# VH-VL binders against C2 domain-containing protein 2 (C2cd2), part 29

Target 1, 194 residues: C2 domain-containing protein 2 (C2cd2), of Mus musculus (Mouse) (e9q3c1r45to238)
Amino acid sequence: EPDELRRRESDTLLSWILTRDSWGNQWQAAWVTALNYEAEKRGGPLRLSFQKDPRPQSLQLTVEKVSSVVKSTQEKVVICHVVGETLQFLVSAGPASATGSECQLYDVHLSPFHLKVEFHMEEKREDIQIRWSFTHVPETAIKIQPQAPGEKQALGVNMLSEALEDLFKHLVNAASPSVFLSTKPTQVKEAQSL
Below, E stands for the ipSAE of ESMFold2; O stands for the ipSAE of OpenDDE; V2 stands for 0.75 times the mean of E and O plus 0.25 times the DockQ between their complexes.

## First folded at step 15 (VH-VL; framework fv_patecibart)

Design N7 (from M6 with heavy chain T31D S105T, light chain S32D; at its last look DockQ between E and O 0.33; V2 from the best seeds 0.00; counts 0 for: pae O 5.8 > 2)
Fold by OpenDDE, look of step 15:
Structure N7 (fold): chain C 194 residues (1-194), chain A 125 residues (1-125), chain B 107 residues (1-107)
Amino acid sequence: as target 1 above (194 residues)
Amino acid sequence: QVTLKESGPTLVKPTQTLTLTCTFSGFSLSDSGVGVAWIRQPPGKALEWLAHIYWDDDKRYYPALKNRLTITKDTSKNQVVLTMTNMDPVDTATYYCAHEYYDDTGEYTGAFDIWGQGTLVTVSS
Amino acid sequence: EIVLTQSPDFQSVTPKEKVTITCRASQSIGSDIHWYQQKPDQYPKLLIKYASQSFSGVPSRFSGSGSGTDFTLTINSLEAEDAATYYCHQSSRWPLTFGQGTKVEIK
């Protein structure tokens, strides 16, 4: 019972961290970067470019099932489930040989999203590098829609969207974004014990 | 219920390679946070950690024996395999595989909560 | 590597007496120490995790304390079934290491 309470407190703290604007901006940027990296690495006939949605997003996140593995004094893995209403990205997609004008812009929505997240934390000097990955959970729906349906998008938009959805699922699972935090692991542990 | 069982040869000649298999149940190496280790104990002596493998295929070895040790996993078979090359009589020991404790409350791991019964490996000509 | 030194190496104790085993780490390891009980021809069993947390199913007479470099396993009121070798283990740094063991016999 006490352990469960502690777990809930830890979940709340993690949720709070994830809702911080500074963190939100950083992880989103890192996420987009990682997605683009994976997209480029994969190659293929389509060029994909992920972008942050410039629209203000109030991310209400719930963190569940927090667990951790301490690999060393400098290495820790935190595993949790992150649940939210909507996570949105912009994706430019077009033929790999196409010019910028031939690319179409799509809204990508994870709604609702339920992701299993593994945070790999490593202390580097006074900073912590956090690398995370997502495991797709069936409850996470990926929706891709043209941002502005144009004449060119009208033909085959659905087919392209389906292809993009599959590709996106793969990329989400393959991407490994990273950020740096100026918090020591010991401090985090201390904070969680309070 | 978590169970582990060591299997392999109980007699090895000097300079030969030892291959031990740990077959486990009650957990999966596909599960995040899971770790399995090999630990040996010479007769009448202390425990010695040898190697460790995680769900993410991260591997750790005892430095002094690193060049002789290889740990691998087969998730589909629920098996972890340890190979040790160039065996010597000094390597005679009971070899254990063990499950690393994973606390779903998230703060600490590192203890070995469940062990196999161990298998005695004798290195002799 | 972190060296764990246990004391004493051997104890002969009368039933119902208090047993104290110490484990000293060569460097600070916080609370990342664990205690195991091993009886002859058996595998080690986890008693205490993280210096002071009793593992499930462990009798209340077993307790652990300490932080940093000095740790203690205590058996309050030794029972005959407690005859075994006890090991401390650190998981703070690689490589993982164990103490040399403390053998407890019943007098």
Scores: ipSAE 0.020, ipTM 0.630, lowest interface PAE 5.8, mean pLDDT 84
Fold by ESMFold2, look of step 15:
Structure N7 (fold): chain C 194 residues (1-194), chain A 125 residues (1-125), chain B 107 residues (1-107)
Amino acid sequence: as target 1 above (194 residues)
Amino acid sequence: QVTLKESGPTLVKPTQTLTLTCTFSGFSLSDSGVGVAWIRQPPGKALEWLAHIYWDDDKRYYPALKNRLTITKDTSKNQVVLTMTNMDPVDTATYYCAHEYYDDTGEYTGAFDIWGQGTLVTVSS
Amino acid sequence: EIVLTQSPDFQSVTPKEKVTITCRASQSIGSDIHWYQQKPDQYPKLLIKYASQSFSGVPSRFSGSGSGTDFTLTINSLEAEDAATYYCHQSSRWPLTFGQGTKVEIK
């Protein structure tokens, strides 16, 4: 199957990846890890911490552009530019000088959102590296909403909405999440054996 | 418009380290698929590919020279830097940097569509 | 390493005559060959990509053909401005390599 995916059209690759259970398990974790890494690197007076969102997010992606880079007969990168309707993040924000109860939780929505998705393939590997990043476009609206009082104890961070929005944009545009997905259908193989 | 320009010393003594900078405009090495190469041409001789760097920091070197070459990029300055150690008179050449080609479908191809003007580096005591 | 051997090394050609330059690869490279023109004291310029596809702005008198191991660059009616050295270049496998060049002069 790895040889087949190496040679197939980008549309087939995108469809294949969106139906993998391993993608769903790793996608959000990769986002959270990459965003928190960027937040830690930046520093400054305002600290953001990205959290796993327990709410399901259904990705309905439209492919706008597909291209590829052939680095050799054994090495290829397929690049997809995709658009989705809504992407949501759960973000804790507070002063960098304080921790704990002084942070406030926010829901952040991007709609529509644009991603650049890269599929890095090598003939000799049993996995595919998938890297992605935001593509900045003027049409993307960012909505930042504090979590309602009473769901979580909130303590004062005097936040300007513009400052929080600008910081969030910076971190999202800087992040480069990635995963490695096996080209072997482990779930299918495990079910057959059991 | 895409442009590239080589800069660095034009005279180097044997055993010294050469550092050449390719400064470019009209593209970014943050753009997926983009690659920049270094190619040299000794006087009166053929072109010789030396090194390549891609947007994802993948680096390739001519095998016989790999222990003498280092290619790096500074995306914020639109620069690619080639360092070559232990220079010898046989390394006297014009050094070019070049941009990798894109076809009409937006696929990157490995051809070199835009070249710098080149810089002659002479290695002599 | 894939060796590209061009033939001939040198041609002196009467204006308006046809010029044919060949490039032979030591292994099959599909169509991953590209042709460059280098005039004296200038940087190389891309003419033909992927064996047969003309680069933008290249005069129609330049054409390329071939697949596998045998490739040809043709100048159908040589003009004075075409006096130059021509190189083939393969992008199929690392390391990237160039042919030794073919110098074309006006007779």
Scores: ipSAE 0.190, ipTM 0.684, lowest interface PAE 5.5, mean pLDDT 81
ESMFold2 (binder alone), look of step 15: mean pLDDT 91; pTM 0.931

Design N8 (from M6 with heavy chain S105T, light chain S31T S32E; at its last look DockQ between E and O 0.28; V2 from the best seeds 0.00; counts 0 for: pae O 6.4 > 2)
Fold by OpenDDE, look of step 15:
Structure N8 (fold): chain C 194 residues (1-194), chain A 125 residues (1-125), chain B 107 residues (1-107)
Amino acid sequence: as target 1 above (194 residues)
Amino acid sequence: QVTLKESGPTLVKPTQTLTLTCTFSGFSLSTSGVGVAWIRQPPGKALEWLAHIYWDDDKRYYPALKNRLTITKDTSKNQVVLTMTNMDPVDTATYYCAHEYYDDTGEYTGAFDIWGQGTLVTVSS
Amino acid sequence: EIVLTQSPDFQSVTPKEKVTITCRASQSIGTEIHWYQQKPDQYPKLLIKYASQSFSGVPSRFSGSGSGTDFTLTINSLEAEDAATYYCHQSSRWPLTFGQGTKVEIK
């Protein structure tokens, strides 16, 4: 009973952290960077460029099933489920050989937003590097649609969207974004034990 | 119920490679947070940690033996394998595999809560 | 590596007496110390985790205390079945290390 209460408190704290604007911005930026990295690494006939949605919406996130593993005094892994309404990205996609003008913009939606997240925390000097990865949860749907349907987009848009969806699923699972926080692992432990 | 069992040769000649397998049940190495370690104990002596592997395939080795040790996992078989090269009589010991404690609250992990029975490996010509 | 030094190495104790085993770390490890009991021809069994938390099924006569560098395992009233070797173990830093052990015999 006491343990369950502590877990709930930890979930609440983590949820609060994840809802901070500063964190949100950093998180999104890190994701975009990581996705682009994976896209580039993968290569292929399509050039992908991920972008933050310029329409920032306050993310209401729920954190569930928080657990942690302490590997050392400087290394900690936090595992949780993060649930929200929607996460949006913009993706520019076109032939790898194409010029920028031949790329099309797509809205990418994760809805509902339900992901299993593993946070790998490592202390570096006075900062903590947090690297995380997603495990795709079936409840999370990835939808891709043209942002502005044009005449050129009308032909084959559905086929391209499906291909992009599959690619995106892979990239989401492969991406390993990272951020730096100015907190100490010991402090995090203390906070969680409160 | 978590169980672990060590298997492999009980007699190894000097300079040969030891391969031990830890077969476990009651948990999965595909589960986030799970870790399995190898620990040995020479007869009448203290415990010595050798290697550790996590669900995410993160591996840790005892530095002095790092060049001789390899730890791998097969999640589909619920097995962890330890290889140790260039065995010497000094490596004669009971070898244990152990499960690192992990619960849903997750804050206090690091101890080994469940061990195998151990397997005595004798290195002799 | 972190060196754990136990004291004493050996003690013979009369049943019902209090047993105290100390473990000193070469550097501060917070509370990341664990205690194991090993009986002859058996695998080690976890008694105390994180300095003071009793593991499930462990008799109440066993307790742990300490932080930083000095830790203590206490058996409040020794039972005959408690004859064993006790080890401390640190999980603060790699590589993981154990104490040299303390053998407790029944007098």
Scores: ipSAE 0.021, ipTM 0.607, lowest interface PAE 6.4, mean pLDDT 84
Fold by ESMFold2, look of step 15:
Structure N8 (fold): chain C 194 residues (1-194), chain A 125 residues (1-125), chain B 107 residues (1-107)
Amino acid sequence: as target 1 above (194 residues)
Amino acid sequence: QVTLKESGPTLVKPTQTLTLTCTFSGFSLSTSGVGVAWIRQPPGKALEWLAHIYWDDDKRYYPALKNRLTITKDTSKNQVVLTMTNMDPVDTATYYCAHEYYDDTGEYTGAFDIWGQGTLVTVSS
Amino acid sequence: EIVLTQSPDFQSVTPKEKVTITCRASQSIGTEIHWYQQKPDQYPKLLIKYASQSFSGVPSRFSGSGSGTDFTLTINSLEAEDAATYYCHQSSRWPLTFGQGTKVEIK
């Protein structure tokens, strides 16, 4: 059906925009910052510290739904619901009283994950604010494994899994990362041409 | 079922600050596209839009009253609060809060589909 | 600011007759006009959105039309419960504005 073909092309373009180096680095940094902020705020039995995973991530993003809100002739918000296959973080975790030497590094995978992505556009601005957040999806699985699987584990994986599940629930509507992108590609293209 | 209810003082003196609370249920102000507005109606007169707050914390005010109005939200309490400073007898009116909802089908609604019952605020010496 | 001017200010109408209310915008607003009914001592209720789209539960005797600057609300056959004040409202540009209202009474 032609409607499926048009959606496939839109999905590919959106995925390309969201995974560009400048966007990907900003988005990952923003999410790590939000996770650390919420972890510090909550407390609890575990000390958690999140880090960017330096390994490249393979993302497969699918657009489920696109909507728009027109606030005026000069102001528009485009809202996309996006599903990704897997999202990775590094977590340093240990008891709440622990120092860094008692914390162990873990690979954490979320699969699948759901995002709401908003493109905030104003006629007079030459950039677009992009905001995103997780949406509540109960089928998201959290997979945890130590980075050094041969080492003895200081924590039970069940404790870490419970702490992460609770933390991610608080990220829903807690803090939305945002990125600004320029709408003037001719400046970038002119630098390449010169 | 979506409902809104206004609460606050019904009598204020000139120069005092009015604080009105809109408490709602059946929707979340964190849902994209959702907005809540304050609208007033002086006795026997037309409706007058005052202020608006959206899910993304975008705030709009009637320009002539902008310096006197503050709108805020508390999404955890399902509340929107309007503060209006330096009240004057001309501000005597019934104050309503109203819901504006973005349709999940992708159609912008733009209308005030659900209203509170309103609260009459009288400003007199 | 967009001014909405309703006409007439007041109508006294024989039951079962047709009521026509107009709303004129000072600038073109496409179809970004909405109509409300306010019965005595009640809060307003949405009747018509986007010039011509009936809101849920609104009787079929109510209809709206128009685009640009000229809009009409029509009550095909007036019923006793339709005695009310009717307002138009534009959502095209800030600040949002309402018409001055049209009061409809049974004659």
Scores: ipSAE 0.147, ipTM 0.640, lowest interface PAE 4.8, mean pLDDT 79
ESMFold2 (binder alone), look of step 15: mean pLDDT 91; pTM 0.933

## First folded at step 16 (VH-VL; framework fv_patecibart)

Design O1 (from L4 with light chain L96R; at its last look DockQ between E and O 0.56; V2 from the best seeds 0.00; counts 0 for: pae E 3.0 > 2)
Fold by OpenDDE, look of step 16:
Structure O1 (fold): chain C 194 residues (1-194), chain A 125 residues (1-125), chain B 107 residues (1-107)
Amino acid sequence: as target 1 above (194 residues)
Amino acid sequence: QVTLKESGPTLVKPTQTLTLTCTFSGFSLSTSGVGVAWIRQPPGKALEWLAHIYWDDDKRYYPALKNRLTITKDTSKNQVVLTMTNMDPVDTATYYCAHEYYDDSGEYTGAFDIWGQGTLVTVSS
Amino acid sequence: EIVLTQSPDFQSVTPKEKVTITCRASQSIGSSIHWYQQKPDQYPKLLIKYASQSFSGVPSRFSGSGSGTDFTLTINSLEAEDAATYYCHQSSSWPRTFGQGTKVEIK
């Protein structure tokens, strides 16, 4: 019971960290960076460019299965499973040879999504590296829709959407976003919220 | 059952690069907490840790040999590879790969519970 | 790096006698010390993990103790099969390091 209580407390703390607005901003940026990196690395006939969705995203994350790995007396990795309701991206897609005008913008949604999140901590460091990876689960639904309402998805658009879905699945699974969290309060306001 | 096996050349000329492969089974480097290390032992001498790689691709090297060592993993093949450049007769040793013990709690690591049989690498002209 | 110094370097012991091997760390390492047994032409085998925890399959005559900087491996009653070199190993910090070894021979 004591161990369970500690676990619950840990879960609550991690959940709180991952639900901060500051985290949300960094979260999106990190995803975009990682996805674009993977997209570029993969190459191919279809070019994808990920963009930050300017729309506010309510990042509702649930933390579970918290564990830790000690690499040394000064180094520790905390690992947890994170479940979110919706992960969304804006993706510009088109032929690799196409000019910007030939690209179509899509809304991409993953729901629900599961992540493995790692907190890399070192005593001498003033920051914590947070890295995460997408965990594929059968219940994750992927929805891809053109952002421009009303364009009848011609057969070609549907084919592109299918190709995009497959590519997107690959990229999301391959991506390893990361952020650095400062352990030093930069603003008094943030410290007071702890 | 966890098993590890070292493979590679047993004879290397001075200044050449040694490449050793550790092939393992019974565990995966995709599993959080898992680590594989290379340790060598010159004939009649003590054990010397060389390098370590974790599931998260974190790599550690013996500082004095850091510029000569590269450790990589291929998770899909269950392999860890060690390269050591500019080999010298002093580098003659039995080279082991070992699995770092990871208990259920994850609170303690560092013990090498399972080792390969080792491979003797002789550096000679 | 953390230096581990074992004592003694060599012991010749009569069967059934108690063997004590010490390992001193250059700095405190808590309980992050491990003991290995290595017989000739064999790979090292883990005996004791984290100062005092016996590894699976290890005879009860083997025990470990200590914390901080001073650690001890004890063989309560030496058997002929225990002739080997014993190493301590620390996992408290990087780089990982081993003691110089203690060779135990049977008289």
Scores: ipSAE 0.494, ipTM 0.796, lowest interface PAE 1.0, mean pLDDT 88
Fold by ESMFold2, look of step 16:
Structure O1 (fold): chain C 194 residues (1-194), chain A 125 residues (1-125), chain B 107 residues (1-107)
Amino acid sequence: as target 1 above (194 residues)
Amino acid sequence: QVTLKESGPTLVKPTQTLTLTCTFSGFSLSTSGVGVAWIRQPPGKALEWLAHIYWDDDKRYYPALKNRLTITKDTSKNQVVLTMTNMDPVDTATYYCAHEYYDDSGEYTGAFDIWGQGTLVTVSS
Amino acid sequence: EIVLTQSPDFQSVTPKEKVTITCRASQSIGSSIHWYQQKPDQYPKLLIKYASQSFSGVPSRFSGSGSGTDFTLTINSLEAEDAATYYCHQSSSWPRTFGQGTKVEIK
């Protein structure tokens, strides 16, 4: 039963991490940072800027596949392939030379979404690095909806929406955000004082 | 089918910098768990591990040589490059690149399962 | 750095006889040891991983055993094509290290 034991270990690790206050405070910011880095790196005439969505968002992840790698007696990486129900981003889009008033805000939803999640652990460290990346699958529905009402030409809206979707897919597929989570309970109180 | 092939100069002079390229097919270094190593073997002597690079860009070097070695990858070209500075006649060896895969099942690997054919590098005046 | 010491350095063996090669680690490495066969003028080939697990396509006459610091590669009935140098390799710690090799010849 190695696959069943590995799955139970991964479920326990995921549950522990997802209940950490530091995870809840950091994961979206890390994703936004990674996506904006990729957008700036790519460049081009259409500029995307990702923003932290102030609406509450709780990830509910189901484990599909688990593997582990041991890089040494002191270093282990657990790799989980997971699926979630809905993920959303707040994205500003406009011409690369635009100022704020020329940009349009969009809600972007992915449902379902697939991630590859890596837990990097070292015995001498008091934290765990969590890295994740988007896994493209045909079943993922991507919906892009403008937040502000406005009349858009049918042709212009269609062409911008297609270009926006393609650019969004590229950036999400390229990003690999990460966070560090403390393993010490005492550090939780110290972090709360900041 | 996984294959690896080493390429680069076969003769270098002392103090020169050696650059070796490992070109591979049948796998990607962006796949989680995958690593590529460089190992050398002086004529008639044992195998020596030199450097390692993983899919997550984690890099490891033999400590006595770390100031002379640089390992990099280009995932779009399926290449791993090893650079070794200040070559000396004692560095004459056959240089191999090798594949390491921490597969979907994980924890019971660390072995070099597929090797390139090797390239002999002679360091002589 | 973990030193792997193989024994013997060399042995000449008649066909069909049993060959035993040992590898001793300078500190415990659990089962994180691997065995390779290298024939003259060829690149090494993986035989055994994690002390006792046969790699794909390896003849059943090859087996490995041991844990901790003492490991053994066994060839139960030596064939002519088994003449080669055999290396152990540890993946427990960085740097990775190899044993000095054991040359096996057919007498």
Scores: ipSAE 0.442, ipTM 0.762, lowest interface PAE 3.0, mean pLDDT 83
ESMFold2 (binder alone), look of step 16: mean pLDDT 92; pTM 0.940

Design O2 (from L4 with light chain Y50D L96R; at its last look DockQ between E and O 0.52; V2 from the best seeds 0.00; counts 0 for: pae E 2.1 > 2)
Fold by ESMFold2, look of step 16:
Formats: sequence, structure tokens, C-alpha cells
Structure O2 (fold): chain C 194 residues (1-194), chain A 125 residues (1-125), chain B 107 residues (1-107)
Amino acid sequence: as target 1 above (194 residues)
Amino acid sequence: QVTLKESGPTLVKPTQTLTLTCTFSGFSLSTSGVGVAWIRQPPGKALEWLAHIYWDDDKRYYPALKNRLTITKDTSKNQVVLTMTNMDPVDTATYYCAHEYYDDSGEYTGAFDIWGQGTLVTVSS
Amino acid sequence: EIVLTQSPDFQSVTPKEKVTITCRASQSIGSSIHWYQQKPDQYPKLLIKDASQSFSGVPSRFSGSGSGTDFTLTINSLEAEDAATYYCHQSSSWPRTFGQGTKVEIK
């Protein structure tokens, strides 16, 4: 069965990736790097800076759709569309002229979230490249909360929250983080923005 | 409906650099599996593949010409650009851009299913 | 580089007659071969993909067959509009390559 074989292949790859130590160490760093790159490239009066969240975040992903691209007899890309329950980021936001102490920290949650994940494989390589990007769908809810909600809030914070949400959507839709994972046991590759 | 159109100069002097733009609609190069190729055809001669670019920015070039060719894309403008340096009269040809097939089954075949109309580029002193 | 050799280079054929065009690959390419029709002063159009699969909108008189190294395009009953040059193309390896073409004319 072509659909059954494709499903089994994607489930196997996804399961393998989620159990790798190198994935656990690298996925958030890759996303933060890609998002900060897009923020710097865009610029503007409202500045965002994405930070690694020290709280553990295990992604529970369900495969929705699978396809494959065979570029030659030695080159294949497997493409999965996946959904997860909740994805969170730590974001520092403030005017572009602000210093670090003048910026406010926010928790940003996406629920549910949808990703496109690509597994790039070549016969001559001993690693695979994993690239992913956010798939924007209407059902995804974005929640933005100040990390210290008991602090004084200036009049007009709700207006900034709309601007922050729009900017966050733009950056997430533009970013395409990646990692290289070794097919050999215990080898680690650094995350890269592509 | 998928369409592609080539644009650029139709007359080039020897040694100059040719820049051709493929502008397309009905598909996006951000879509996984999608590719665009450049193919040329000298007058009265066979088709010759030149270069290829995929959605993931993977780029391929005809080996004998790879030091003269550069292919790039601008996904936001739905454009692919081919640059060919050091043009020679032997490079006189009709230049086509083409979409590489990707169907709903998700199994990609490598055929060029939709072509642009082509643009004749003449290289003469 | 995989060389595709078409035969014949040229055919002059009476209407309603069967046309057979062959394409031979210099090494095995499985079924990764595609056929195109190019009428004078027009861009090429895809006819057959993956050796034997008709592309959408292609008349049933066109068919393809073969695997490995030997492939055939057949026009079972030639129509006047089928006067064109036909090319095979392989996607098994880089670089992509085309056959030299087969020109079909009406007698």
C-alpha cells in the first residue's frame, strides 16, 4: 500500500528524531536563532528578541500528511505535516531604542501548532538535515502574557499586544530553522539557520 | 492555472553577462517538492537543460557550464533568475523556464509539465 | 552523464498511419523517462511521464512503453496536428538530458 508505506516511513523517522539526544539539545536553539535572524532582518520600531526557555518542552507531534520527493536515485526528501498541542517562546519586546532593562518579557503560546518538517537524505552523507517551518492555519490561537503579570501595566498595553502579535506572526511565518542529525550513534551537529 | 514567462534582453554582445527572469503564477517555490528549471534550444537544434532550483534552495547546473551559471529565486516575487556570464555566439538560443511536476499524490516524477513561451537571445558582435 | 539516442531522426508519414519513436538510454534509468511534443515555433508540451503515464489532456492515440534502457512512444493513428518534433528526457540522474529529437511530418 503506497499510503500505508509512506505513513510508516514518516512515523519511523519522526519517532527516531524525537528520541535523539542531539535533537533534544538543539531544536529550540535552532528556532531561536532563526527567529532572531528574521527579527534583525526586518527591523522596525518594535524590537523582538527570542530567548531559550529553560523550562522543559517535549513536543507531542501527530502526523497529518506525508509526501516524498526523489531528486535522483541517491537523493530523497520526506515531507511531513504535523500538529502539536502547545508551543511556547520567551520573547523580550520593547522600542528599538530601548536598553535591556527597558524591555518587557512575554510568554507566547501557540495552540494548536502546525509544522511542515522535511527530512533531507543523500546516500553519500552520514547525517540527515531536518528543516521545519510554521504552517499558519486559522485554528492556531496565539496567547501573549507578560511573564510578571503582577507588575504595573501602562495604559495602552492592549494596543501593544496587537502589534506584538502581528510582528510575532510575521517572524514565525518567515523562519525556517534546521539541524543536522548524525546517523551514527551519539554524534551531535550544531543547529543552523537556512 | 500555472504559467511561466521569461523576460530579459534579446540581444547581447559577446563577453557580456545575460540575466533572464522567469516570472510565474499558480504555484509557489515555498511549496515543498516544487522546482523550476532553465532549458535552452539553439535554432534548429535539440533541447539542452541548463540549471535547476528547488523550493529548498537546492541548485543544479549543467557541468560544462557551471562556472558561467548562477540560478537564484525570490519566493516573495514568484521569480527565478538565471545569470550566464561570458556570452558567446554559440549561446544563441531560445531560453525556456519550466515547472517540474509535483502532484497531489506527493510522488514527484521529474517531468517538466508546464513551460514558458521562451525568449530568443541572440549573441552577436 | 546519460545519453539518450532517439530513432529515427525523421519520419514522413501518411495520415492515420502508426508512428513509432524509440529512445535508448546509455544506462538503466528504470522508468524515469518523459516524452514531449514541440510544434514549430512553439514551446514543448509534456505527453507521457514515467515511461507510460499519459499527461492530462493528451489524446489516447499517444502511448508510451518500455523500462530500463529501451523506450517507445507510439502514435496509433497519426492526425495532421501531430506533425511536430518529439523529445525524450530522463530524470534518473544529474545532469538532466534530452534525446536529439525525432521530427514527424505529414506526407
Scores: ipSAE 0.506, ipTM 0.757, lowest interface PAE 2.1, mean pLDDT 83
Fold by OpenDDE, look of step 16:
Structure O2 (fold): chain C 194 residues (1-194), chain A 125 residues (1-125), chain B 107 residues (1-107)
Amino acid sequence: as target 1 above (194 residues)
Amino acid sequence: QVTLKESGPTLVKPTQTLTLTCTFSGFSLSTSGVGVAWIRQPPGKALEWLAHIYWDDDKRYYPALKNRLTITKDTSKNQVVLTMTNMDPVDTATYYCAHEYYDDSGEYTGAFDIWGQGTLVTVSS
Amino acid sequence: EIVLTQSPDFQSVTPKEKVTITCRASQSIGSSIHWYQQKPDQYPKLLIKDASQSFSGVPSRFSGSGSGTDFTLTINSLEAEDAATYYCHQSSSWPRTFGQGTKVEIK
């Protein structure tokens, strides 16, 4: 029971970290960067370009299965499973040979989504690297919709959507986003809200 | 059951590059916490740690040999590869790959619980 | 790097006698010391992890103790099969380092 309490406390702490504005602000940027990197690396007949969704996203994450790895007395990695309700992306898709005008913008939603999250900590570092990867689970639904609702989904659009779904699934699984959180004292610390 | 096996040339000429492959089973380098190391032992001498690679592709090298060593992993093949450039007769040794102990708690690390049989690499003209 | 110094370098011991091997670290390493047994023409085998925890399958006659900088491997009653070279190893910091080894022979 004491160990369980400690685990709960750890979970709460990690959850708190993952709900900070500093994390939220970097979250989408990190995904976009990672996805674009994978998209470029893969290449293919379809060009995908990910961009930030300008709409505010409520990042509600649940932390589970916390573990740690000690690499040295000065280095520790904390690993956890994170579950979220909805992961949303904007993606421009079109033929690789196409000009920007021939690309269609899509809303892509993953619900629910599961992540493996790693906190890399070093004693001499003033930041914490947070890296995460998408874990596919059977219950994850992928929804892809053109952002412009008015266009009649021609048969061609449906095919593109299917292709996009497969491609997206590949990319999101391959992506390894990361952010760095500063541990330096600031005048206004979000930690004061603890 | 965790097993490791070293493979590669057993004879290398001076100045050449040594490439050794560690093929393992019973674990995956995709698993968090997993690490594989290379350790060598000159004949009749002590053990010397060379390099280490983790699941997260974090790589560590013996500082004095860092510029000569490269460690990589192929998770899909369950392989770790060590390259060592500019080999010299002093590099003659039995080379081992080893699994770093990791339990479910994740709180312990560093001990090498399972080793390969080792491969003797002789550097000679 | 952390230097591990073992003592003695060599021991010739009569069966059933107690063997004590010490390992001193150049700086404090907590309990991040491990002991290995290596017999001729064999790979090293883990005996003790984290200073005092016996590895699976290790006979009870083997024990480890110590913390900080001074560590000890003890063989309570030496068996003929225990003839080997023993190494201490630290995992407190990088680079990983080993002691120079202690060779134990049977008289």
Scores: ipSAE 0.623, ipTM 0.835, lowest interface PAE 0.8, mean pLDDT 89
ESMFold2 (binder alone), look of step 16: mean pLDDT 92; pTM 0.943

